# Designs tried in a protein design chat: VH-VL binders against Large ribosomal subunit protein uL30 (rpl30). Part 2

Target 1, 158 residues: Large ribosomal subunit protein uL30 (rpl30), of Saccharolobus islandicus (c3nh88)
Amino acid sequence: MVELLGIIRIRGWAKAPWYINETLEMLRLRYNFNTMMYPKTSQILGMLNKVSPYVTWGEIDPDTLKLLIIKRLETAKGDKVSDSYVKEVLKIENIDTMVKQLYEGKIYLHKLDQYFKLPIRLHPPKGGFKGSVKRPYKNKGEFGYRGDKINELMRRMM

## First folded at step 5 (VH-VL; from r30 with heavy chain S31N F100Y S101Q, light chain A91S)

Design r111
Fold by ESMFold2, fold request of step 9:
Structure r111 (fold): chain C 158 residues (1-158), chain A 122 residues (1-122), chain B 107 residues (1-107)
Amino acid sequence: as target 1 above (158 residues)
Amino acid sequence: EVQLVQSGAEVKKPGSSVKVSCKASGYTFTNYYMHWVRQAPGQGLEWIGEINPSGGSTNYNQKFKDRATLTVDKSTSTAYMELSSLRSEDTAVYYCARDYQEYGWGDAFDIWGQGTLVTVSS
Amino acid sequence: DIQMTQSPSSVSASVGDRVTITCKASQGISSWVAWYQQKPGKSPKLLIYAASSLQSGVPSRFSDSGSGTDFTLTISSLQPEDFATYFCQQSNSFPYTFGGGTKVEIK
């Protein structure tokens, strides 16, 4: 089983250094409230630490990932993702199986942009952010690593 | 030590198929995408496609989509590339190559097989 | 497809020379570029990957620069073992594509 990081861009800063913007583009987080899922690797964590003032991340759970697929992930043409679509393009039974295979490492979302519109676009969080997006999560803010609390934030952004 | 060892050279007639094997050793085979790249004599490199050994999912260069088939055998840590409907322009050295990074996040190919010459002639 | 255009196609140079090879992408690829060296009859060898990272065991005389569409490989002081063909490669989008190559040969 692989561990998946859900990553949300929560801060736009026009004056960010070029290397920060380049790293965000490599993560496919070009605009506020873009989100992506990546396997938890040392390279991904290194990139996240570099851009931490602009993003928040944590380990996404299967239930939240399923909701994200149902509510926010779109086909390449911009339609809602359905069980029949997943069966057609991924040759698997349904969305539940898609989630299972993502956690088994048999497929990776970032490799599927032929079939899905990526990055995933979220809404601003319902009820707003609890703290400043200019402060770390660990210090009553919002940016950086938040562990399993990424799931509650994502659900408020769907 | 990490290495990729490919099957031997092949001579094929136009219209036939070839299947090249690539045996991996010295690393966790299922954690790294395997790529296939070819090089016609005296020419540059052309990417054919990739496969995730864990689940068998593939992405192909559209140029080869109808003719190339990438598979793996996890029990032997072996990747395969089959190319059908061979033409004379398919004469090339075929390489397997490993993604640099685990889990499909690779941006480069750090380990290459020795290459397999496939010659298509009548 | 993203076309990777290398120039020059060949370079005639002497030991100790500074050699510069240029690679231009037909659209933006951020820093998703790698560089390979290939000697006759051998597999390509990775030199530089992901955001100008030098592969382990590659001499420090190899470096690259650039982002977006324009990329450059530099060999600061050419050595006898550096006479080879060099390729750039993009990994931003499928299909992954390579430049046409630059043959570095002895003058």
Scores: ipSAE 0.101, ipTM 0.721, lowest interface PAE 6.1, mean pLDDT 88
Fold by ESMFold2, fold request of step 9:
Structure r111 (fold): chain C 158 residues (1-158), chain A 122 residues (1-122), chain B 107 residues (1-107)
Amino acid sequence: as target 1 above (158 residues)
Amino acid sequence: EVQLVQSGAEVKKPGSSVKVSCKASGYTFTNYYMHWVRQAPGQGLEWIGEINPSGGSTNYNQKFKDRATLTVDKSTSTAYMELSSLRSEDTAVYYCARDYQEYGWGDAFDIWGQGTLVTVSS
Amino acid sequence: DIQMTQSPSSVSASVGDRVTITCKASQGISSWVAWYQQKPGKSPKLLIYAASSLQSGVPSRFSDSGSGTDFTLTISSLQPEDFATYFCQQSNSFPYTFGGGTKVEIK
């Protein structure tokens, strides 16, 4: 089993340093409210720490990931993802199986560009942010690591 | 020591198929994507595809999609590349190569097999 | 498919020279580029991967720069063991593609 980090870009910076923009682009987080899911690795965590003022992240749970796939993930052509699409292109039964295989490390979303439109685009959070996006989550703000609270935020952005 | 050891050179007739093996050792086989790359004599490198050994999911270069098949045998830590309907332009050295990082994040190839020359001639 | 246009196709250089090799992507690939060295009869060897990370055991005279579409590999002081062919590779999108190679030759 693997842990998956859900990562959301929450702050734009019109003149951000090039090395920050480079790292955000590598994570596929070019615009506000782009989100991606990556396995939790030391390299990903290092990149996140580098860009932490612009993103928030935490461990995404299977139920939230399923909702994200159903509500926000699109096929490469921009259509809604369905069980029949997943069966056709991934040769697996349904979206529930897709979620299971992501947590088993049998497939990785960032490797599936030919089938899905990436990054995933979210809406601004319903009810707004509860703290400043210019402060760390740990200090009454929004950016940086938020653990399992990423799931609540992501659900408000679908 | 991390190693990828490939099967030996092969001479094939046009229209036949070839299956190249790549045995991995020294690391957790199922945690790293395996890639296949070929190099025609005196030419550059061409990516054929990749496989996740954990679940067997694959991505192919569209150029090879109908002719290449990537598989793994987890019990022997061995990856396979089969290329069917061989033509003379398929004459090349075929390499297996390991993705640098676990779970497909690396997207670069840190360990390569020694290469397998496949010669297609009548 | 993203084309990787590598130049020059060859360069003639002496030990101690600074050598630069360029690679241009047909689309933006941010920093999803890797560089490989290949000697005759041998498999490629990874030098540098994404985010300008130097592979373990690769001398510090190898470095890269660039982002977006324009990338360079630099060998700051060429050594006898550096005479080889060098390839760039993009990993931004499928299919992964390689540059045509740059042969670094002895003058």
Scores: ipSAE 0.017, ipTM 0.667, lowest interface PAE 8.0, mean pLDDT 88

## First folded at step 8 (VH-VL; from b120 with light chain F94W)

Design b126
Fold by ESMFold2, fold request of step 9:
Structure b126 (fold): chain C 158 residues (1-158), chain A 119 residues (1-119), chain B 107 residues (1-107)
Amino acid sequence: as target 1 above (158 residues)
Amino acid sequence: QVQLVESGGGVVQPGRSLRLSCTASGFTFSMYGVHWVRQAPGKGLEWVAAISYDGSNKYYAESVKGRFTISRDNSKNILFLQMDSLRLEDTAVYYCARDYWEGYYFDYWGQGTLVTFSS
Amino acid sequence: DIQMTQSPSSVSASVGDRVTITCRASQGISDWLAWYQQKPGKAPKLLIYAASDLQSGVPSRFSGSGSGSDFTLTISSLQPEDFATYYCQQANSWPLTFGGGTKVEHK
């Protein structure tokens, strides 16, 4: 079963070295609150460490991923994603099955941008950030790895 | 408490320029995008310009593009609007507004500064 | 540009009345909509963002609803301090645009 990282850009277009911006663009995190899901690999973790001051990430759970698909993910045309759309373009039964296959590693959301509008744009978090976006999550801030707490943050941003 | 204080408004004669300032206090200015929004006397609100938290991205309404320049000095907590080639339609109260975490919602506003074009 | 159309332009109401104000976007904007209150001679005040999320410190008698192109601001029981002009604003795309305003006045 594949671990999926949910990744949110939480500092906007920063004045950063060109290689930082290049990595953010490769992750499709060009603008603030752009959000992507990637399999947890050493390559992705390496990219995240490089851009750590601008993003927060953690392991997304299936319930949060399902909500994200239902509430925030859009078709390439900008419409809501439905069971019938998933059946049509992915040839799978429904959104529940889509979530299952993502965790089985049978499909990868970041490779489906011909069918879905990517990256996902989230709202600012309800209630605001609890710490400084300029400090690490581990040190009473917001950026970097937050483990399963990414799910609580994403839910506040939907 | 979050405060935004505009200054630099006044009557502007043809051929003159004007620079508005907005001084921010009570929050970490360098973490927020900021905007200028104007309101002509007796009229509604019109978005004018925006600048990202670090100054790297700037956006303008079409009505002011090429004539106005937004900028910021994060070391002094000041937002600026340089207003060149002013026109009669630029007469308005100009507000400085804080962007709620770059969601483009304006959670705090200054009290505004009046700019009047005198033809 | 996304045009935001508010209606009505004004409404006469009494304290205790339920007041509804509508805002229509010329294109779909999902839920990227804010509502502001402005009293004469004062700066606007954010009431609601993301179409339905109440800003901190705003009384619970204010609520927002809608998605796509059609949005509503509701004041469940008008209070004396609620007589003001209300504006919607889309946060979906550049340029950011406001509705024309709805003035809520004493009957």
Scores: ipSAE 0.195, ipTM 0.745, lowest interface PAE 5.2, mean pLDDT 90
Fold by OpenDDE, fold request of step 9:
Structure b126 (fold): chain C 158 residues (1-158), chain A 119 residues (1-119), chain B 107 residues (1-107)
Amino acid sequence: as target 1 above (158 residues)
Amino acid sequence: QVQLVESGGGVVQPGRSLRLSCTASGFTFSMYGVHWVRQAPGKGLEWVAAISYDGSNKYYAESVKGRFTISRDNSKNILFLQMDSLRLEDTAVYYCARDYWEGYYFDYWGQGTLVTFSS
Amino acid sequence: DIQMTQSPSSVSASVGDRVTITCRASQGISDWLAWYQQKPGKAPKLLIYAASDLQSGVPSRFSGSGSGSDFTLTISSLQPEDFATYYCQQANSWPLTFGGGTKVEHK
């Protein structure tokens, strides 16, 4: 099984230093609320730590991931993702199976940009951010690692 | 409660400059992007300019680009719009509006300040 | 630039009527669409954002729908205070743009 991280670009309206932007670009998190999913690797974590003030991330759970796919992921044509579409392009039976295979490491979302518009674009969270976007999550802020709490945030941003 | 109050409007001559201000209160100003939106008399709404929460990023409508400058002083909770080379077509009520958490929606508006021209 | 086209430009209605206003974007904007209400001499008020999310404090008789290029604002049962001009606005990309407005008038 693969641990999956959901990553959201925050403070995206403001400009970031060039060396930060390079990494953000690599992660496909160029603009505010761009959202990606990556397997939890040392490389990804290293990148996230580098750009920590400009992103927030955590472990995304299967239910949230499924919801993210259904509500916010778009096909290459800009349509909503359906079971039939997944079957067509990925030869996977349905979205549930897609989610399963993502966690099994059989497929990776960041490699599926041929079939889906990536990164995912989320809306600002309903009710707004609870803390300062200029402060770490652990210090009454919003950026950086937030563990399982990424799911709550993502759901508010869908 | 969130409040935005515009000031600085008035009657000007074409080609002159005018500086509008928007004073914010009731929220942490430095956490929000803000916009200027204008409305000509009897006409619709037109987005004019936007500035990020820290002032590092700015956007302008093509109609005002090169003539208008948006800025902010977060220490004073003030948004500015420096309007240079004013034209008759700039006649409008100018609103400042708060951005909804970088979503580019306008969740709070001031009551506006009117800019008109003499002659 | 993304052009937003509203229809109709004006609509006459009575209290209790169902009112529907349409907004079309010149290109796909997903669900990055807001609706505003403006009364004479007043600043606009945000009604709907993200195409269908109701702003806090807005009556439930207002609803938004649509995705891509075609969007709709619906007032299920028009109230006296709802006579106003309504604007759509795309938040998909710069420059931000508004529709031309729809004036809801008393029949």
Scores: ipSAE 0.919, ipTM 0.958, lowest interface PAE 0.6, mean pLDDT 96
Fold by ESMFold2, fold request of step 9:
Structure b126 (fold): chain C 158 residues (1-158), chain A 119 residues (1-119), chain B 107 residues (1-107)
Amino acid sequence: as target 1 above (158 residues)
Amino acid sequence: QVQLVESGGGVVQPGRSLRLSCTASGFTFSMYGVHWVRQAPGKGLEWVAAISYDGSNKYYAESVKGRFTISRDNSKNILFLQMDSLRLEDTAVYYCARDYWEGYYFDYWGQGTLVTFSS
Amino acid sequence: DIQMTQSPSSVSASVGDRVTITCRASQGISDWLAWYQQKPGKAPKLLIYAASDLQSGVPSRFSGSGSGSDFTLTISSLQPEDFATYYCQQANSWPLTFGGGTKVEHK
């Protein structure tokens, strides 16, 4: 019963204060369109607020998370993630069960580096961004919190 | 709207240097990676070098490493390629190309500038 | 380095023909592939990125498919303006590399 935040790096920085870059690196969002999922916690939200001009985030739904795993998540060696891979390395039935366990808080994707290549690399969004990446989402831009609209954006970037 | 204009090509002798420039307009230059891609006459496309949107990452084709230097001035919207120790094999039209949101797809290209050796 | 092999090197075709061009990567590149069109004396133009996504302003007669190592560009009904050279390019790994090109020309 955990809310998961999907987080996408969407804006580069010519030069940033060291603490911004340090926080982005801790989130594993070093390069543009790096994407991570974290449980929604006060710590993660605090980090996101600090780096908000460079990222966009929202609550990822199970269907989008499943698509992200199938289409974009890779094994540590760069292969596609399959039901058989998940069964072998996580000892669970399939990808649907993996999604369930992520939402139950039984596994944390960011702690599974030995099995999966992280961060996830997304394509640029099909159709481009609808607003400026230099403005907040709430103000006709793209950065910062976008709630459930993160799911539409992620699907356009797969 | 988006425009990339290369300059600095010309006729040179082997071993000499040239600096190519690419001026950008119609978009926020500092938000995009930019690349140099070349094409020898009658030949295919060859990627040459790339520089990230903020200049922090630079990449080179093996054929130009140590001889070419990519750089950018985001305050002036200019991409550069410093070409040292030029060889006959460097004969080509040199294009600058905009990286589609750092996906490494080239959505806009300049017209190209020709680098040749004396005829 | 990832070598991109295009075939055929040239295609003779007529207006209205279906034209298929293939591109093979020497290693798996997932779907990190672009297709470009280049007309004589002009810069290349992006047609397709991410193997199958059509760039804005590109006619729907162009389509891309493939994943892994084998990719296809299809022109469903060739138009007079489609006689050009087509290049694939992988965006998976440094250095970025292009295929050798496929020239689509009038019979």
Scores: ipSAE 0.061, ipTM 0.694, lowest interface PAE 7.2, mean pLDDT 89
Fold by ESMFold2, fold request of step 9:
Structure b126 (fold): chain C 158 residues (1-158), chain A 119 residues (1-119), chain B 107 residues (1-107)
Amino acid sequence: as target 1 above (158 residues)
Amino acid sequence: QVQLVESGGGVVQPGRSLRLSCTASGFTFSMYGVHWVRQAPGKGLEWVAAISYDGSNKYYAESVKGRFTISRDNSKNILFLQMDSLRLEDTAVYYCARDYWEGYYFDYWGQGTLVTFSS
Amino acid sequence: DIQMTQSPSSVSASVGDRVTITCRASQGISDWLAWYQQKPGKAPKLLIYAASDLQSGVPSRFSGSGSGSDFTLTISSLQPEDFATYYCQQANSWPLTFGGGTKVEHK
């Protein structure tokens, strides 16, 4: 079983330095509230630390990931994702099985852009941000690592 | 209490310039994008321009591009609209509006300032 | 540019009536839509964002629905303070655009 990092771009209008922009592009986090999921690896964590002032991330739980898929993820053509679509294009039973296989490392969402519209765009958080997006989460702000609190934030943005 | 107060409107002649101001209070101004939206008398709403929270990105409606310049001073909590080469079709009440959490929804508006023309 | 078409342009209604206003986008905008209320001589007020989410302090008689290109604002039981003009606005792409407005008038 693998841990999945949910990652949200939270500073969408800022001009990032060129070296930061390259890393954000590799992560598919070009615009504000773009969201991606990646397996937790030392490489991904290194990239996130580099772009930390522009993103927030944490370990996404299976229930939040399922909600993200049914509420926000779209097919390549822009339609809602359904159990029948997942069965047709991934040859697996349903969305629950898709979530399970993502956590088993059998499929990688970031490699499925022929079937899904990526990145995912989230709405602004209901109730707003609690702190400044220009400050680290650990210092009364919003950017950087937030652990399991990423799930609360994502649910407010669906 | 979130408050936005526009000023600088008035009666002008075509081809002249005006600078509109919007003073913000009751929130951390430098954390929000802000927009100008206008409304001609008896008409609907028209988005005019936007500026990001740090001033790094600016966007304009095609009808004002090249004539209007949006800017902000985050140290004074003030938004500006420099309006050059004014035309009769620019007659409107001009509102400043706060961008709700990068969603481009306008959760707080000022009361507006009127720009009109005299013959 | 995404054109936003509202209908009807006006509605005559009485207190207690159900009022329905529609808004159509010229291309798909997912659920990136807001509704505003404006009274004469006043600034607009945000009612609904993300097509269906009520802004804080907005009465529950207001509701929004729709996705893609067709959207509806419903006032379940019109109150005297609800006589106003209502605008939709898309937040999907630049330039941001508004519908032409729907005036809800006292019958």
Scores: ipSAE 0.079, ipTM 0.687, lowest interface PAE 6.0, mean pLDDT 89

Design b126
Fold by OpenDDE, fold request of step 9:
Structure b126 (fold): chain C 158 residues (1-158), chain A 119 residues (1-119), chain B 107 residues (1-107)
Amino acid sequence: as target 1 above (158 residues)
Amino acid sequence: QVQLVESGGGVVQPGRSLRLSCTASGFTFSMYGVHWVRQAPGKGLEWVAAISYDGSNKYYAESVKGRFTISRDNSKNILFLQMDSLRLEDTAVYYCARDYWEGYYFDYWGQGTLVTFSS
Amino acid sequence: DIQMTQSPSSVSASVGDRVTITCRASQGISDWLAWYQQKPGKAPKLLIYAASDLQSGVPSRFSGSGSGSDFTLTISSLQPEDFATYYCQQANSWPLTFGGGTKVEHK
């Protein structure tokens, strides 16, 4: 079983230092509200800590991930993702099975860019951000690690 | 309450310069990107320029590139539009608008300030 | 640049009518589309963003739909205060662009 992180680029309109942008680019989080999913590894966590002021992340749950795929993930042609599409390109029966295999570590979203448009683009959260984007999540802010609260944010941004 | 108030509009001669201002209140100005949008008399809306919350990024419509400069003073809660080499086609009501949480939508607008030309 | 084409340019309607306005983008913009209302002598007002999300304080009789290149603004039951000009706007890419507008006027 793989623990999956949902990561959202915030403060993306303003410029960031080049060394930050380099890491953001590697994560496919170059622009505001770019969203990616990665397995929770020491390498990923190291990168996230480096760019912490410009992203927010946490553990994404299966229901949110499924919703993300259905509502916001696009095919390489720009269409909505369907069960038939997943079956066609991944030889997986449906989106539910795709989600399952993501958590099983059988497939990785960041390696499927030939079939899907990555990164995912989210909208501003409905009702806006609750804290300051210039402050850490743990200090009445929005950037950095927020644990399972990433799911609530993502749902508001779909 | 969120409020944006434009000023600086008036009658100008072609080729001259004009500087518009937009004073913000009722929200943390430095947290939001802002835009200029203009509307010629009896015509539709045209996006003019945008600036990020910290002023580090600026975007311009092709029609004003090289002539207009967008800037901001976050310490004073003011947005500016420096308009140089003005043309007759720049005649319009100029609105400042707040960006909706970096989504590139405009959730609050000022009342606008009119820029016209003398014959 | 992305061109936004609205249809119709004007529509005559009565109070209580269902009004539908369409907006077409010259290329795919996913759901990065907003709708604005503007009354004479006033600044525009945001109604819908992200194609279908209702802005806070906007009556529920307003709704937006569509994705890709074709979008629709619907007023389920037109009210006297709804006579105005409506604009669509794409937020997909720079430069930001508006539709030509649709004037909803009294029949």
Scores: ipSAE 0.913, ipTM 0.956, lowest interface PAE 0.6, mean pLDDT 96
Fold by OpenDDE, look of step 8:
Structure b126 (fold): chain C 158 residues (1-158), chain A 119 residues (1-119), chain B 107 residues (1-107)
Amino acid sequence: as target 1 above (158 residues)
Amino acid sequence: QVQLVESGGGVVQPGRSLRLSCTASGFTFSMYGVHWVRQAPGKGLEWVAAISYDGSNKYYAESVKGRFTISRDNSKNILFLQMDSLRLEDTAVYYCARDYWEGYYFDYWGQGTLVTFSS
Amino acid sequence: DIQMTQSPSSVSASVGDRVTITCRASQGISDWLAWYQQKPGKAPKLLIYAASDLQSGVPSRFSGSGSGSDFTLTISSLQPEDFATYYCQQANSWPLTFGGGTKVEHK
C-alpha cells in the first residue's frame, strides 16, 4: 500500500523566489488553491519542505479522495468524472476501484494528465482559514504539514 | 463586525492626483487581500485593483495601469489608492472590498467615496 | 479579458414572482462565478459565490446554478426588498470582470 499526500497551494498572491516557483510548478501547484495528490516519498517530502510556506499537505484518506474526484476533478474535456468515463479511459470499473488502485500504487494521479485536467482547482475554504497563512500549521497557522487534518480543509474547499 | 470605510474622494481637475483611503476594522486586516472596485454614475461595476494580504503582489485593470497605485499599511489597517493623471472617465464611486480568502470574491464592501471632476 | 454578458438588462416583476437572471462568460470559467445585489445608493452585497454557494445570511429564495460559461441566478419568490440591480462576476482569471447588471423593478 502507498501513502498518499494531498497538497494544496494556499499562498497564491505572495511573491515567491524563482527557485520556489520552479518547485511549485514541478508539483503542478502554480496557482492558488491548486491541489494535487502524490505518493509519500522522500523526494516529494523534500520538495514540500522547500516550498512549505506556500502549501499545506497531509495524508489524504480514501473517502476524501473519492469526494475530490467526484466533485472537483474534471475530464480532459472539462466534464465531471463518472464511473463510465473511468471505465472508458482507464479500463477501471468505477471510481471506487480507481481510488483503490491509487492507494495500491497501481496508478498515479499525476501521471493521468492526459485523461484529467490537472491540477485540481479548489475554492477558498468555507468559513475561511482558521489560522494565518503566514504561519506554520503547528503554530496557529495554515502552511506546512497538517497530517490527517488536510482532509477537513480539503472538504471545505470543494 | 467587519467594516470598511472609504475616504478621500472629491472634486478634482483632469490630470491631477487624488489619494483614496480605506480603513478596515472588525477583522484581521493583514490576513486578507483587498480590492478597489468603482462604479460610474448610473453604470455597472468595474474592478480596478487588488493587493495581496502582505502587499507583495498587486494587480490592476488595464484602464488604470500606470496611473493608479494600490498599497496598504497593515499596521494601521488602511488600504490606499493613489490616483495620478486622472481622467474624466475615472468619475465614479470607489469601493474598497475585502477578498474572500484569495478566492477573488468580494464578501464585504465599504460605503464608497465619490470622485468627480470640475467642469 | 473575459466578457460577462447578463440578460436581461432589466426585468419587471411583481412580488411573489419567480425571477431568473442569466450570465454568460465569453470563455469557460468553471464555477468561479459570484452574484451580487446592489440597491440604490448602497454598496453591492455578495449573494452567491462558487456559482451556487449561498453566502451566509442570504435568504434561501436565492439560488445559483451553472458551470462553464452559462450561469443563472434565481429568486424563487420575489420579495419587496429584492427589487435591486444584480451583477455577476467571474473570479476565474485576471482581470476580474463583472456583468453589465440586471435591474429588477416593479411591474
Scores: ipSAE 0.857, ipTM 0.940, lowest interface PAE 0.6, mean pLDDT 96

